# Ledger of designs, part 26: miniprotein binders against q9vhn3

Target 1, 154 residues: q9vhn3
Amino acid sequence: MDPDDDLVLENEAEEIERLQLPEELKKPIDPEEEDERVARIEFNCSGCEMHEMVHYFGRKPPFALGVIYPEDNYVMRDPFQPPPPRWQSKPEYYIAMGTKCSICSKTVCKDPGCSFYYTASFCLPCGKEELKNWPPEAQARIRKQMSVSQGRQT
Short names: E, the ipSAE of ESMFold2; O, the ipSAE of OpenDDE; V2, 0.75 times the mean of E and O plus 0.25 times the DockQ between their complexes.

## First folded at step 25 (miniprotein)

Design Z16 (at its last look DockQ between E and O 0.34; V2 from the best seeds 0.67)
Fold by OpenDDE base, look of step 25:
Structure Z16 (fold): chain B 154 residues (1-154), chain A 102 residues (1-102)
Amino acid sequence: as target 1 above (154 residues)
Amino acid sequence: DPSETVIVIIVGDDPEELEEALQEIVEEAERLGAEVIIRKINGKIIVLVRNLDERDAERIAELAEELAEELGVEVVVEIVEGLSEQEAFRLAWELLMELEEE
């Protein structure tokens, strides 16, 4: 992390805290919340070798304040962020790992080589079949994304 | 990743106007088949509209600007390419902080 990134991250956490209602601000991290810091959900991408333990699966990760996904996501806490002081309820940074294919329900990561999004998330095999039924403009967009991923370009 | 993300920050005193603006953006994004990630913070909404091409990103940006005029909300719009969700939210936060300092 660039030192400037750390500063921005700290400022984000502080500002989010400032914007929270006083009643939401001071929930002491219950010692029982130490258990919430343990990643207990297995994430295994069907498209690649990515295998991780994550903290949440759903649309509204509680540690990502105010975040709402259109579909259920596998979300982990940022492993490099130090735990907030027990006296402060600070928002934590997070990583969205992936989701389930809307057709076959296989777990896929967000890497363009494993999945893409159009109206919903698709694994590449399912998405390639569905792509044929989509508007030409949508097809062109998704094909462009797939071509870049094959080239290992971001 | 050549896909574009539109960052929309909506600020206003009336929560109903904020939700109306959000709803219009979400509906347009859904019509485009884009992924919409929302972050609601007290009195402010950050919207990431992702997986867009340049043309569709411009459409979302224009819509957001129109909604600002129609609803009387403050909107900040940024079109970015190749950013992760995390990077986009970081940038959104920076933009929001700049807005609060003005």
Scores: ipSAE 0.789, ipTM 0.927, lowest interface PAE 0.4, mean pLDDT 85
Fold by ESMFold2, look of step 25:
Structure Z16 (fold): chain B 154 residues (1-154), chain A 102 residues (1-102)
Amino acid sequence: as target 1 above (154 residues)
Amino acid sequence: DPSETVIVIIVGDDPEELEEALQEIVEEAERLGAEVIIRKINGKIIVLVRNLDERDAERIAELAEELAEELGVEVVVEIVEGLSEQEAFRLAWELLMELEEE
């Protein structure tokens, strides 16, 4: 057994990891940036069949510069979005796909047939129960919104 | 019944007055149950106040106009229907560019 042979193997492995091939030059720029560009967060809407991989969960997605949501959102970089407006210096591709229900924490997309927002995001089942705690005029407004959205789901 | 969005653009030289205007708009919007999305970029503040009926949208717009006069900030307000978040921010930027064209 030869310790020098072991050292050469370890050094070779370290050299391979350290070396960046031209075709893979973009991989080692920034691990956090790589995570933000690769959709590794699973998003499954509990109210419909939507199933996507998204890039970020939180209130301040780095790739939507300066945006602050009132709740944690599942946010995807949208590679099929039209080119950004000419006033932006960098391409901005994002879609806020959904949130967690404020009561049951189930993941819901932003489709009106799956969730709605009043003071917080609610899945429809929790929202129907929570409606009872709201001012009467708000209850009437939101019930009407839910009725229209259910008609669209037909 | 249709859901409306109020776009509020706040511009000014004094950060304290900008933040105060923002806080007042956000507080009123939250009292109305609206979803409030804020964008702070390039020294400007854009606020999207979403999921409002027409009356509440007009209340937010009126408040924004009053705050502009009271605090000495510039405000641009637009009430829109049926725009996505991205479309609303795009329109907000176009309105801001028109305002900055002096």
Scores: ipSAE 0.768, ipTM 0.907, lowest interface PAE 0.5, mean pLDDT 78
ESMFold2 (binder alone), look of step 25: mean pLDDT 82; pTM 0.814

